# Ledger of designs, part 5: VHH binders against a7h7h6

Target 1, 199 residues: a7h7h6
Amino acid sequence: MPSPAPSGLAPGFLVAAPALGDPNFAGSLVLMAEHHGEGALGFVVNRPGPVTVAEVLASVDEDLRRAAEANGRAGAPVLVGGPVQPERLWILFRPGGIGADAEGAVPVGNGLSLGGSRELLEALVRAPRGDPFLLLLGYAGWAPMQVEREVAAGAWVPLELEGSDLVFDVPLEQRWETAVRRLGLEPGGFLVGGGGASA
Key: E = the ipSAE of ESMFold2; O = the ipSAE of OpenDDE; V2 = 0.75 times the mean of E and O plus 0.25 times the DockQ between their complexes.

## First folded at step 1 (VHH)

Design o09 (framework vhh_7ocj_1)
Fold by ESMFold2-Fast, scan of step 1:
Structure o09 (fold): chain B 199 residues (1-199), chain A 121 residues (1-121)
Amino acid sequence: as target 1 above (199 residues)
Amino acid sequence: QVQLVESGGGLVQAGGSLRLSCAASGFTVSSNYMGWYRQAPGKQRELVAAITSGGSTRYGDFVKGRFTISRGNAKNTVYLQMNSLSVEDTAVYYCAVRTPYGFLSSDYDYWGQGTQVTVSS
């Protein structure tokens, strides 16, 4: 009798802990979209990149960039979703009227969906009061058994996805500390051990 | 028709060097975002290095300081110079053309067939 593939971290969050040895991931909050026997896929949702939504759209369609500006959606940062395929654009969104019809969009869970079609992007950008969305470049990927080993080593602390507020409603700068508090921990005590203020 | 043909892979001893070449046809490499990706057994395909039309480069953290991506004067050729190779660099290496900030649609991604790199200890 074959054992079912492990799947317990998606949908959910991984909160970066002090045991994570990579300083580039200190303070990261990762949304886990897939977790199965063939690996895992997620997105860092609290790391602003160097470009805005308007700048990304300008590189692909100047009409879309103008629409984003007209509809107040141009100034948001595009996030660094992870080191894998950093040129690939992903759309995390909370589907309502517009997102419900998106071809290629897949539910992540708890009112959150993942897409990437140009048609979806255009629909979201052109609607003045469209569904909330977040653009990300790249993703975080784990080989079979890799994320399980990292969690077991204490590098990541799992947190249940109890809604999409941590992705769309909590300010970027507060997402990691809000997640730590939802784990029942104080952010300063959890990750930062002593020391003065940093620049 | 867009075609990407990789060459230069092979067997090399740890600490050695290899230079991979990607010959592209059907477009110019300078007008597109070009990258080298790799896939080791049991892992997802991951970015090794990429170069923009303007010449800016990106590297995976595991290869920074060891690998260099560049454009050649040869017809639509991009190179990956791989130095200080380790057993962990063993993978199939793929050349790809992508639009900057591309969408999930695979219609905008062009891939070569891949070239095997094996690093012995």
Scores: ipSAE 0.010, ipTM 0.145, lowest interface PAE 9.6, mean pLDDT 77

Design o10 (framework vhh_7ocj_1; at its last look DockQ between E and O 0.08; V2 from the best seeds 0.00; counts 0 for: pae E 9.8 > 2, placed apart)
Fold by ESMFold2-Fast, scan of step 1:
Structure o10 (fold): chain B 199 residues (1-199), chain A 121 residues (1-121)
Amino acid sequence: as target 1 above (199 residues)
Amino acid sequence: QVQLVESGGGLVQAGGSLRLSCAASGFTFSNYAMGWYRQAPGKQRELVAAISSGGSTRYGDFVKGRFTISRGNAKNTVYLQMNSLSVEDTAVYYCAAIRQGYSWPDEYNYWGQGTQVTVSS
């Protein structure tokens, strides 16, 4: 049996390799929140969904929708976090003062925290200087030993979580490419599978 | 505090009828589908009937045509009308509130304590 506390891939990113055939994850950047003997859990952070924060809030809490509009938080897309429990709302945020004490919120690492409560979203949305957040639907899940096998097969490339800019500051459509560059690779070379050799 | 309180169970002869009620409190009733599940001795809990917040219904194949689920949103109550009962319907019946649409990870599905239904031959 390995060490009782190896975390390995969390906290960190998994960068989808071109060889990954799963359409749920093609071209994705996954933030890994948990990696343990019972499996792994993460969130795709570069896949916009078809609805905005305002549209989701309109169906769960009209007062929060109004607060989000008043504070300029309503127009952002809700991300597709992964195929597991696609109806479940998650909050990925950078705690700076608001929401830091929220019940149920847990540190992911390197200035990122994960929550899933109405009270947390209300705190983030109602603050005039609210902390950055993403609202996500669903998550990515891996069975025991599955993510390790996929990484070993070259389907995913691990990237260290050095900061939260890939989650909040880099535009969605550039996050995968930016992550590839942080691995020391050129995206064009990575896409052709040659890793620096001409196609 | 969330509560689901079932009532209306009991002993009935085969071919008889019972009406179960479930009074809900402590949550936003309109955000939840309501369901009735049952668990017979030594068996897994199974869905009997469900009703969405909008009133759409779904039934298990073994009760279709015999049971009817309904809800009274003004009273936060869900009902199960059980007709043409057979000995195979003997079980503990549980009321459940099932979060529908977008939901928070910390919003649980809620369960009642159960009510016994016994159908004698």
Scores: ipSAE 0.235, ipTM 0.633, lowest interface PAE 2.3, mean pLDDT 83
Fold by OpenDDE, look of step 2:
Structure o10 (fold): chain B 199 residues (1-199), chain A 121 residues (1-121)
Amino acid sequence: as target 1 above (199 residues)
Amino acid sequence: QVQLVESGGGLVQAGGSLRLSCAASGFTFSNYAMGWYRQAPGKQRELVAAISSGGSTRYGDFVKGRFTISRGNAKNTVYLQMNSLSVEDTAVYYCAAIRQGYSWPDEYNYWGQGTQVTVSS
């Protein structure tokens, strides 16, 4: 099924500001995949979880684990995408690759696609080109007008999605800072002292 | 407020047909895929059919060409034409609004109150 037309904050990023009070999102960079009058859907894209791609793949299919190991994809961390459905696996990838036509794959925008099917997972893991992908567990959800209120309150700073480099090419630990800089801000000045935002 | 109101359910003999309707309001209809689910007593809720805003459809394995889902965007209504009904199709049928393009968990969909479909032998 096609993705809904982009509206508001999606596709785009939300950069966690020091004013953000939710510990689940402190220091987070969120990819907004969906935003409309009925709510929003996003993924934290800079928070590594405790498990690796290999470990997750092993739970799905040992052959996939072996394939990922063979092509050097096994060691990457699975990200914590959000507090909602933390057991649910999501896949972020660049369109145009082998997995682009996989079942359930939908475009997010500006060089990003989202899926969750085993077919997509297999296609990406086994892709000879080694197309980049991120595995995420869980997602972030907002009720109607909630994210707008949070942005208005200064908890989030919206950042335009200009390509997928921030997601795939910038190291996890630098994604938030890079996003802050792209906002024209200095990470040191944006951070609140005393254990505030962390990448 | 989001509302999904089902109609068209009832009692029908095996081999018969029913057409379910779901009138949607309170949300941007075009942003959602619409679906029909059913739940029989003692069983889990299962997908019967879904249709994207663009018209792409998917069906449960048990449908086997017997059912057709369609949507009227101008009326914010989704339909389920059910033909060749069998006793096994007896269930409460629920209309759902599903965020388009994403496989949201069922608990995050908008749901109708359900309509009873009973197929007698």
Scores: ipSAE 0.008, ipTM 0.278, lowest interface PAE 8.8, mean pLDDT 86
Fold by ESMFold2, look of step 2:
Structure o10 (fold): chain B 199 residues (1-199), chain A 121 residues (1-121)
Amino acid sequence: as target 1 above (199 residues)
Amino acid sequence: QVQLVESGGGLVQAGGSLRLSCAASGFTFSNYAMGWYRQAPGKQRELVAAISSGGSTRYGDFVKGRFTISRGNAKNTVYLQMNSLSVEDTAVYYCAAIRQGYSWPDEYNYWGQGTQVTVSS
């Protein structure tokens, strides 16, 4: 029997088309973590929020905040991962140490893992040589067939997940443009399709 | 590993009092509302009392002022003082931890194994 076809849009990225006007997603790069017949789940990875990592850690444990400051890990913004459950905290990290085997951490693919336990966060913060990580609040969700229709309508352009560099090595403000160029497109306004009828 | 360990149950005469304790470990106690639920055989599990991380309390209607929930955050312990007990209070009492605020994918509501309270006439 032939191997199952690859899953749809996950793992991978969705790159917002320039004309996408929804304020939750305009100019966004979305990491797709799940895609199946009951829907899809992803995270905006290029939208900084007003809350810092230090502020989140203080709500967990003040000693943990102090540890993160001592290790230089506390000053980054927490990302706005999407409009759904905007209080829900997620951890995206590049595994290469203690976090790779943490309970509840799930590989997304190609040097990215997703987790969300207090124990994982403590391990990442306290390890002298901890894996780099991002915190995100909220996620993007799609109903059955919704993301497929949005791609077909030209709202998103899928990009393969080749590695973790778009998430960890490319600065936030450059991620969308870098993704567009990897698709072979020009950031300055590629078309989503369609000649319009005129009178 | 999360643990909720109830103690203080037992046999008591109607009109008497018991104090239940629940020792908690394996999670950030201050991020959770704590509660007591009870279940008699053949009945639905029902809320007895809950206390938020900030100290706000809520009681099931059947309590009618007889019980008091409290928490000792320094000891990671929640208490239920039960006064004026009647035979209708006979049940297994469960400690519960209910997540408040930011939630983690691995953080769930947690339940203890329960402690038996039996009220004799």
Scores: ipSAE 0.006, ipTM 0.242, lowest interface PAE 9.8, mean pLDDT 80
ESMFold2 (binder alone), look of step 2: mean pLDDT 84; pTM 0.852

Design p01 (framework vhh_podentamig1)
Fold by ESMFold2-Fast, scan of step 1:
Structure p01 (fold): chain B 199 residues (1-199), chain A 121 residues (1-121)
Amino acid sequence: as target 1 above (199 residues)
Amino acid sequence: EVQLVESGGGLVQPGRSLTLSCAASGFTFSSYAYGWYRQAPGKQRELVAAISGGSTLYADSVKGRFTISRDNAKNSIYLQMNSLRPEDTALYYCAARVPWGSYKTSDYDYWGQGTQVTVSS
């Protein structure tokens, strides 16, 4: 009988190690939302895409685009969440009041929830001052045992989810470096392979 | 069946230029990341350049001299090699990889057979 599949990478982060021939994920920080025997699901949280919130909302609902502009939400970049289903819109948000019990939303971890419903999107966009949120297109997906093998091979370094600041508060361009430092490593040394133990 | 076929190698004098080509087949070209690796006699294989979407990465030894590019319409990647040095002499390999965290990721990169570049004075 097979032992239960390993889990424990979600909720948490995967910090990309320098990988040969892997420039799409060089310097990426992945939030892990699910990890179980059937696979894993996560989101790259530090890759700005080429479009803004307003531009994505215009393709979904013109009234939501107008609401985003009226409430100062329009200019933020929509992130590239990963290569799987790049047309699917996801919402990461910090539950404070609005959205805490939203239909279809699920808690990921401390101060962090995941949703995708139009009702949640509308509530977050229409609030003049509300919970912080990120829009993402696509996700990162792993087949059974795949993420465990990639971590064992040194492609990813797990980091505990201690709070949601790496998702909402730390600037996009600093998230990977901040995560590397929270692992007790220096980003410069890690990037050149010295801090990562391999040349 | 995934296949990568390199071409464009040869014997060149120091200071000259050479363009390597890699033709890819058997998969959706635009969804893959690509790299050029080289292996000199008696040395380990090393990454030279990588490309994925709009992002590129270069080894310090070739920065400013080599340029990697892709042509999705032709299912090909290229390595433009300028100001060649004797130290650039190696067998050059094309490699393809699905990005980490994709359902299509395998335990191994797909590799071409290699093309020889010799820079001789």
Scores: ipSAE 0.000, ipTM 0.158, lowest interface PAE 11.1, mean pLDDT 78

Design p02 (framework vhh_podentamig1; at its last look DockQ between E and O 0.02; V2 from the best seeds 0.00; counts 0 for: pae E 9.0 > 2, unsure alone 64.9 < 65, placed apart)
Fold by ESMFold2-Fast, scan of step 1:
Structure p02 (fold): chain B 199 residues (1-199), chain A 120 residues (1-120)
Amino acid sequence: as target 1 above (199 residues)
Amino acid sequence: EVQLVESGGGLVQPGRSLTLSCAASGFTFSSYPYGWYRQAPGKQRELVAAIYGGSTLYADSVKGRFTISRDNAKNSIYLQMNSLRPEDTALYYCAKVRYGSFTPSEYDYWGQGTQVTVSS
């Protein structure tokens, strides 16, 4: 039995490295949902957008907005998931008692599922607050071989998906730092790069 | 910010070579990867080649024939096109390659491109 080929980047995370010198870029954490010969698809999971769950739901259905308010979900931020199709709504969720069989919902791995249907959205909004989900607008998308070249160039550092806590449990503003520490690196040293250099 | 100007296109016979040049102005040139995109009439835009520091990416249709290179001292990107085919006929654009995006935004295209026509 031969050793397995190196695993693809999905499911997993890409941690933005300081290689590009861009402060906005260095702080992003991307959940990779798909990686195959035709490209890759992922979501930035640590960038709050300018709108809340309630505000997005108001544009869909006022009854859903009221349900979100009643269930304490109204104030959560909708995340900026990436630059591709920034108007497209995506749902990352833990498939407890809800949405496991929803049409179009697919497992990502390690207790994460991805969907986008109105039916799933309604079910999750009406669920008890203990069933976590994230709403995201847009996604990160790569052409064939593009993400592999970006990783090889040092733009992204892959991190294994050990659980869903970086998506749902770790506070947004701490997700990149927590991911860097899980790579075995100190965030301050990683951000600066060189030992004695001012970045 | 960075402004890009393409040059070097022209009419060429199949099997010949062309070198496209992209001149950048601005102080942020080295902060980003750059690439060449092309669009033929009636076709969608496609990424042809990209350069990320020392790493390169090529569309399958041009692998082994095209070479992208970078001169940071001159703030320039080049595309050496060998063994040109009629299907390489397109308007070629130089643009920033956005990490996490397979399509450039309208703000990543800075010029009208340079026309490459391959015919006998």
Scores: ipSAE 0.222, ipTM 0.584, lowest interface PAE 3.4, mean pLDDT 80
Fold by ESMFold2, look of step 2:
Order: sequence, then C-alpha cells, then structure tokens
Structure p02 (fold): chain B 199 residues (1-199), chain A 120 residues (1-120)
Amino acid sequence: as target 1 above (199 residues)
Amino acid sequence: EVQLVESGGGLVQPGRSLTLSCAASGFTFSSYPYGWYRQAPGKQRELVAAIYGGSTLYADSVKGRFTISRDNAKNSIYLQMNSLRPEDTALYYCAKVRYGSFTPSEYDYWGQGTQVTVSS
C-alpha cells in the first residue's frame, strides 16, 4: 500500500500555549487536518458554541432531528471550529460503517474523516450502529509558513494524533488538559511557564 | 474602534535603512499581536513581521534585516528595515495579527499604508 502523503503538523494537534491570548484560540486544542506548502487547515475541538445539533438538524429535516434524538445525539452543542467562515458546517466523524462510503468525505488520519454534505449527515444520523460524529462551524486556516512561525514563536505546542479519543471520548472541558499531559507536561507547570506576561 | 496609521516610508537607495511607524488608537493596544504586511505591485498582501507580546516572527525574505518592535506606552509598533533591496519595494501596512485567519481582509481594517520604494 502507498504511504500516506508527508504531513508536518497534520494529522495532529496544536495545543494552545498559555501565552496565546487571542480569544479565538486561548485554551484551545486544534485538530490539524491539512498542512502543506500552501498552508494549513485545522479545527478547534474543545469549544462548544450556542447552536445545538438538534437546531442544525431541524433546519435540514425534522425527521432527521428525531432520529438524532433517538440516538441521544441531538442535544450536544455544535463546536466553534475556528474564525474562518463561521457559517460553514463541517462534520468530523469516525468512518467505521455506512458513513465511510458517503460522498465528499475525506480522511484526516488515524480513523478520522471530514465532510460537509447533507447526504453524509443523514447517513451518520440514521446509521444503525450510531457512528460517532461532531458538528463544527467554521475553521482555522493558515497561509504558507504561518503556522510554522506561530509554533516557532511559542504560541502552539504540537501533539501527535495517536487516536481519535481526544475528539470523541474525552469531555470537551478536559481536552486541553489531557493533551498537555500527553505531551509529558503537568498542566500546572505548563500554566506557570506560560503565564508570566509583563503588563 | 481601532485606528492604525502608518508612516515613515519613502524612496531610498539599495542598502539603506528606513524605520516604519504604526500609531494605534482605540481598543486596548497591548492585548493583541500586531504585524507589518506588504503588498508589491501585482502581488497579494503578505505578512512581513509580527510581534506577539514577547515573541517576534519574520518572513524568511526579511530575517536578519528587519526588526519589529513595540512601545506600549506610545501605542506604537515599529519596523526597522536595514539593508533594503529592490524586492522590498511595496506598500506597507500595519494591522492586528489574527491567529487562524490567513486572509486578513475578512477581519481587518486597512488604511492607506506607507510606500517604500528601493531604487537602484
């Protein structure tokens, strides 16, 4: 089988360092979906928004909302994926079943896939096994060399993607701290190292 | 609202130096990173240098020649441009640096900029 294309920071995570004060990214864990010479694409995976999955599904089809309610997935928040195109809906999912065949889905790596079509959404919601998915609005985008420069400046700490549990299984409010521990750091020590800004 | 006013541009010979200034007013100046961008004729606007509180970032083409600095008491950001080359010719703008948005025009106010022309 052909080797996956080379990726620098994707697939992977960026863990926001404490010195990163931008309200869009402070305290964030970012899943990196693409990283090439033309730039990078990622999604904040630990920031809940004000819109619920039920609200998005109802705007598409009321029967779809009801199907999601039956599976206990209608009440979750839609995540704020980043500041770019904040109206654009993305679907992040683990493609173990029917969802893997959906048109328009692209792999991110390590059992994660990304899509945005109505067909994909319907397939995931109605799948008998209840394949896990997240809805996100907006994304983070970086121009050529931008994310590399931000990492070099200490705004982000890269973390390898070793599974999909940070995206689907770890509670939202614990994801940043869990990522810090996986870097081999204590969150208290990391916060101290990053919190000494002069005013 | 935040207003950013660029100054210090001009016509210089290759190898000379210029200092650009950016005066800010409005929202809390010190809470955000700021940067210098440039746009050469027929090119897209590109990030030249940024200052993230205590950290700086430079485009590869200007490393070692340009220095960005910040004076919070004066609400000002500076770009010291040494060893200028003809390819540095551009309109130079200052703006807030926005993480995760490589298309600054969506979220930024842009002024008139300050022209730097390096003529051999």
Scores: ipSAE 0.012, ipTM 0.239, lowest interface PAE 9.0, mean pLDDT 77
Fold by OpenDDE, look of step 2:
Structure p02 (fold): chain B 199 residues (1-199), chain A 120 residues (1-120)
Amino acid sequence: as target 1 above (199 residues)
Amino acid sequence: EVQLVESGGGLVQPGRSLTLSCAASGFTFSSYPYGWYRQAPGKQRELVAAIYGGSTLYADSVKGRFTISRDNAKNSIYLQMNSLRPEDTALYYCAKVRYGSFTPSEYDYWGQGTQVTVSS
């Protein structure tokens, strides 16, 4: 069956509003990878997990761990992408470099691609240029029309994906605040009403 | 350049229906929420209806009478207005709203508006 057409929130960000009551997503910045009539799929991109890139790589291949150590990537945290399939590894990376054509890689949009294959992982870890990538465990999922309802209810504030800078260039702990500011809102507190947000 | 062009306004009698259209260009249409606003003489611009993804919002004064919809293939927003009342008389604007807001602001893009006049 053909995939339903995107309905506008993907590619893009969802910024967690203060009114969001779900502990899994409080203060989160979510990258929306898919959004259509059958639901939505996204990744929390600002929540560090308890394991490092090195630890995950070691579980895959010790040589990869060593490579990551050699290029200074081993100490980075693996992010918690969401509550769904927390054991599943995802890779966010910038297209155009090594690994862009790796098996299973798909473009998200606006300078972001998504993959999960060992081939991609190896390519990125061993890339001589040191192209940035994020490792994530798990993802966020929405049933049909669920994310729209949550947005309307003021739980999430959509933010346009203008580039991959929020994912790769902004420090992890600053990503949410940066996103809030890009909305023209104040991180210290904003109200979401009438389907929108106001400072 | 971002453009919104409203059409479909006119003079109608109370109880009649009218459909407004808004054609958008110059940006990724499907990525944004949209709203219809109106401004009556001597009054502030107010939200009439908004569409955010698949969700819709309506002013209390138009609930049950007006319906906002979108066609991504046509880069268009529509406002079906039924059971029109004299108090619905206003200049109606289509807006591309900034992310996270349905309130008019410098972050919104507006058309020139289309006049709706409801009079017996």
Scores: ipSAE 0.013, ipTM 0.247, lowest interface PAE 8.8, mean pLDDT 85
ESMFold2 (binder alone), look of step 2: mean pLDDT 79; pTM 0.792

Design p03 (framework vhh_podentamig1; at its last look DockQ between E and O 0.08; V2 from the best seeds 0.00; counts 0 for: pae E 15.1 > 2, unsure alone 64.6 < 65, placed apart)
Fold by OpenDDE, look of step 2:
Structure p03 (fold): chain B 199 residues (1-199), chain A 121 residues (1-121)
Amino acid sequence: as target 1 above (199 residues)
Amino acid sequence: EVQLVESGGGLVQPGRSLTLSCAASGFTFSRYAYGWYRQAPGKQRELVAAITGGSTLYADSVKGRFTISRDNAKNSIYLQMNSLRPEDTALYYCAAGTYLRYGSPTEYDYWGQGTQVTVSS
């Protein structure tokens, strides 16, 4: 079946509004990777999980764990990408480096790519330059028209993806707040409704 | 249409060797990782071997006996099975996927119909 045409929310971010009541997404910043007539796919990019990169790598290959340790990357948390398939490992990385041609790697847009292959993982972990990457477990999924309804209801505020800085250059705990500010809103409190956001 | 077609299964005696093949079509072969799974009667499907690029992973029960390989030119993967044991008796499946699972080399999106391997004296 032909893939439905992408719509306006992907690539992009969804910023969780205070009104969002779902505990899985409260205070979350979601990277939208896919959005089309059949639904949407996204990743929470600011929620640390209980396991480290080292622990995940150890479960795959001890050599990778050692490599990550040698590069000072082993202690980073693996993020909780969403409630769907929490066992599935995803890799967010910047295109143009090692691993761009790895199996399963696909461009998200504006300086972000997504993958999940061991080849990609190995390439990134062993990369001499230490190219940034995020490991995520699980993803966020929306049924057809669901995310649109949630946005309309004020649960999410869309934010343009202008670059990968929000994902890789902003500390994990500041990503949501930074996103809110980029919307021109005040993190201390804002209202979203009627298809818009107001401070 | 995506297809994975296994072949090479059969009845063999313990200690013998067998090579399974899986021919893939309907997608870009080089963009996927692959694995062999098996399911014995009354048991759950289990990973036998996986390959991502050049990296391989094996179940402990088959390490040193089985070898997974791929041929991109032929859009095929193989499972060389040596020193076969009765406990290797199962329906063997070829699988293709793009993503890892925690503690697993990949998550698979496509599956073959399976090929029967029976090891019996």
Scores: ipSAE 0.006, ipTM 0.233, lowest interface PAE 10.5, mean pLDDT 85
Fold by ESMFold2-Fast, scan of step 1:
Structure p03 (fold): chain B 199 residues (1-199), chain A 121 residues (1-121)
Amino acid sequence: as target 1 above (199 residues)
Amino acid sequence: EVQLVESGGGLVQPGRSLTLSCAASGFTFSRYAYGWYRQAPGKQRELVAAITGGSTLYADSVKGRFTISRDNAKNSIYLQMNSLRPEDTALYYCAAGTYLRYGSPTEYDYWGQGTQVTVSS
């Protein structure tokens, strides 16, 4: 007997609508990692933070910072993943060279994996031929039934995507606009409905 | 010295439930992140579930069937495994580590010796 595909908001994206007034999430694109009876967990993937990968790695291990410089990864921004536990470091990565078998890695779906261990960080930073990764500080959390209510109210628009390109390939400043276009909407029109953006 | 001791493994039939326990000693339990990993014969070790302060994370293969929880007063973590399948047969490990924090010193991960779970008719 075939089972239906899991229907829910994870894995997937939530695209912030202009009506969403929370400054933590205005104009955000959220990758949803978990959605179940106990709530939901996600990461804002289009909000650069004030620190670089090199700066975060230096606080962990100076040898890792040096490895990141050698492998061309030092200058990338660390993202603000959300307002919960803003000092906690998370790792989103596209398994390729390292794969889902990396210590501390959990598949999210859509060609994405999530981790947070030092061993995973070291493996990704030291692998010059490894797939890209993002470092994030903090996460977005929702209580049971909360994200479903916010979607129903129009605060978020769910987006199903093939692959992980919105997380790794599309430039940060274009991710929200690209997601809106993939919903079949014009970004200027979507923003004007909220009253404040030019086309 | 940090120690993690798993218990609760055994032989069960498909569709049944089992609860694994992990007792931690030698450190401040509430400061650590915990996870359950498993390794089937001939396969690499994989993460099953993880828990930090208020956050939980599950592998797709166990989501909706397994629940991880922690009891700081008892210095223990648990894995409640429902609707067990033959594919869940593995040696299950408890792991502890500090989650990475910006601007904070890092610490190394610790592992238990494992407890065997066999799901067979």
Scores: ipSAE 0.100, ipTM 0.504, lowest interface PAE 3.4, mean pLDDT 79
Fold by ESMFold2, look of step 2:
Structure p03 (fold): chain B 199 residues (1-199), chain A 121 residues (1-121)
Amino acid sequence: as target 1 above (199 residues)
Amino acid sequence: EVQLVESGGGLVQPGRSLTLSCAASGFTFSRYAYGWYRQAPGKQRELVAAITGGSTLYADSVKGRFTISRDNAKNSIYLQMNSLRPEDTALYYCAAGTYLRYGSPTEYDYWGQGTQVTVSS
């Protein structure tokens, strides 16, 4: 028997329910970049790692680190995007022309693009008025039907992507709570599925 | 210059445990991703586990039995191997790479000499 059509959780966010205890995802906000019948791919956007942007850049080119420091864009942590391929660097950015045509960069939606090339990284770091970017290591992956089952079981609450502010403008430590409140829910606890009543 | 030195291998009986260590020197330890790889005779080298920051990845064949960890104060990474099986017999390598060299084992910049693990009755 054919499976149901993919739900279209990408582009969008998954907000970890408060009871989710998996150490990879507890308290997480996940940006969903792909979702189709063969699975899903996303990035945790609120989990800082021990490595800074400056440290990553210095491992490639000291002049690049210096450029990023001069532009005030080197002190942020590199985020832990998920448990899969934790050595793989991803660049999440708000394109301002230069990054829009970068090799291998793809739009995620509503002012967000995803890339991974050295050329993109250099362009973003060296741009005089650079668009915002985040560096992430690793990603989250779901097998076919896995994310749908987890949403149905109440582990995640989907939130529509309505712009890039949640990723770039909301402070890291406030992103999960902000997402919960945009769903009309309270961070201290909420019922999965939203349930309703009528009279 | 970067140097990676593995230790802790040996001959063990099935079901026993070993801890492998990898001492890293010649660079800022926290700026690299690390992995353990293994190569059995006549086979391609394969990923066993990787660690970057606080995130880990495991091959399906070792998940639940092996644990990778890092100690930034000692510039070392470890592989705790429990419930060893004969198919775990291999030369185990430590590897390190910059964050811009993504993905596969062939993209890591630095490799150790390897430490032999042999699981036999």
Scores: ipSAE 0.000, ipTM 0.159, lowest interface PAE 15.1, mean pLDDT 78
ESMFold2 (binder alone), look of step 2: mean pLDDT 79; pTM 0.808

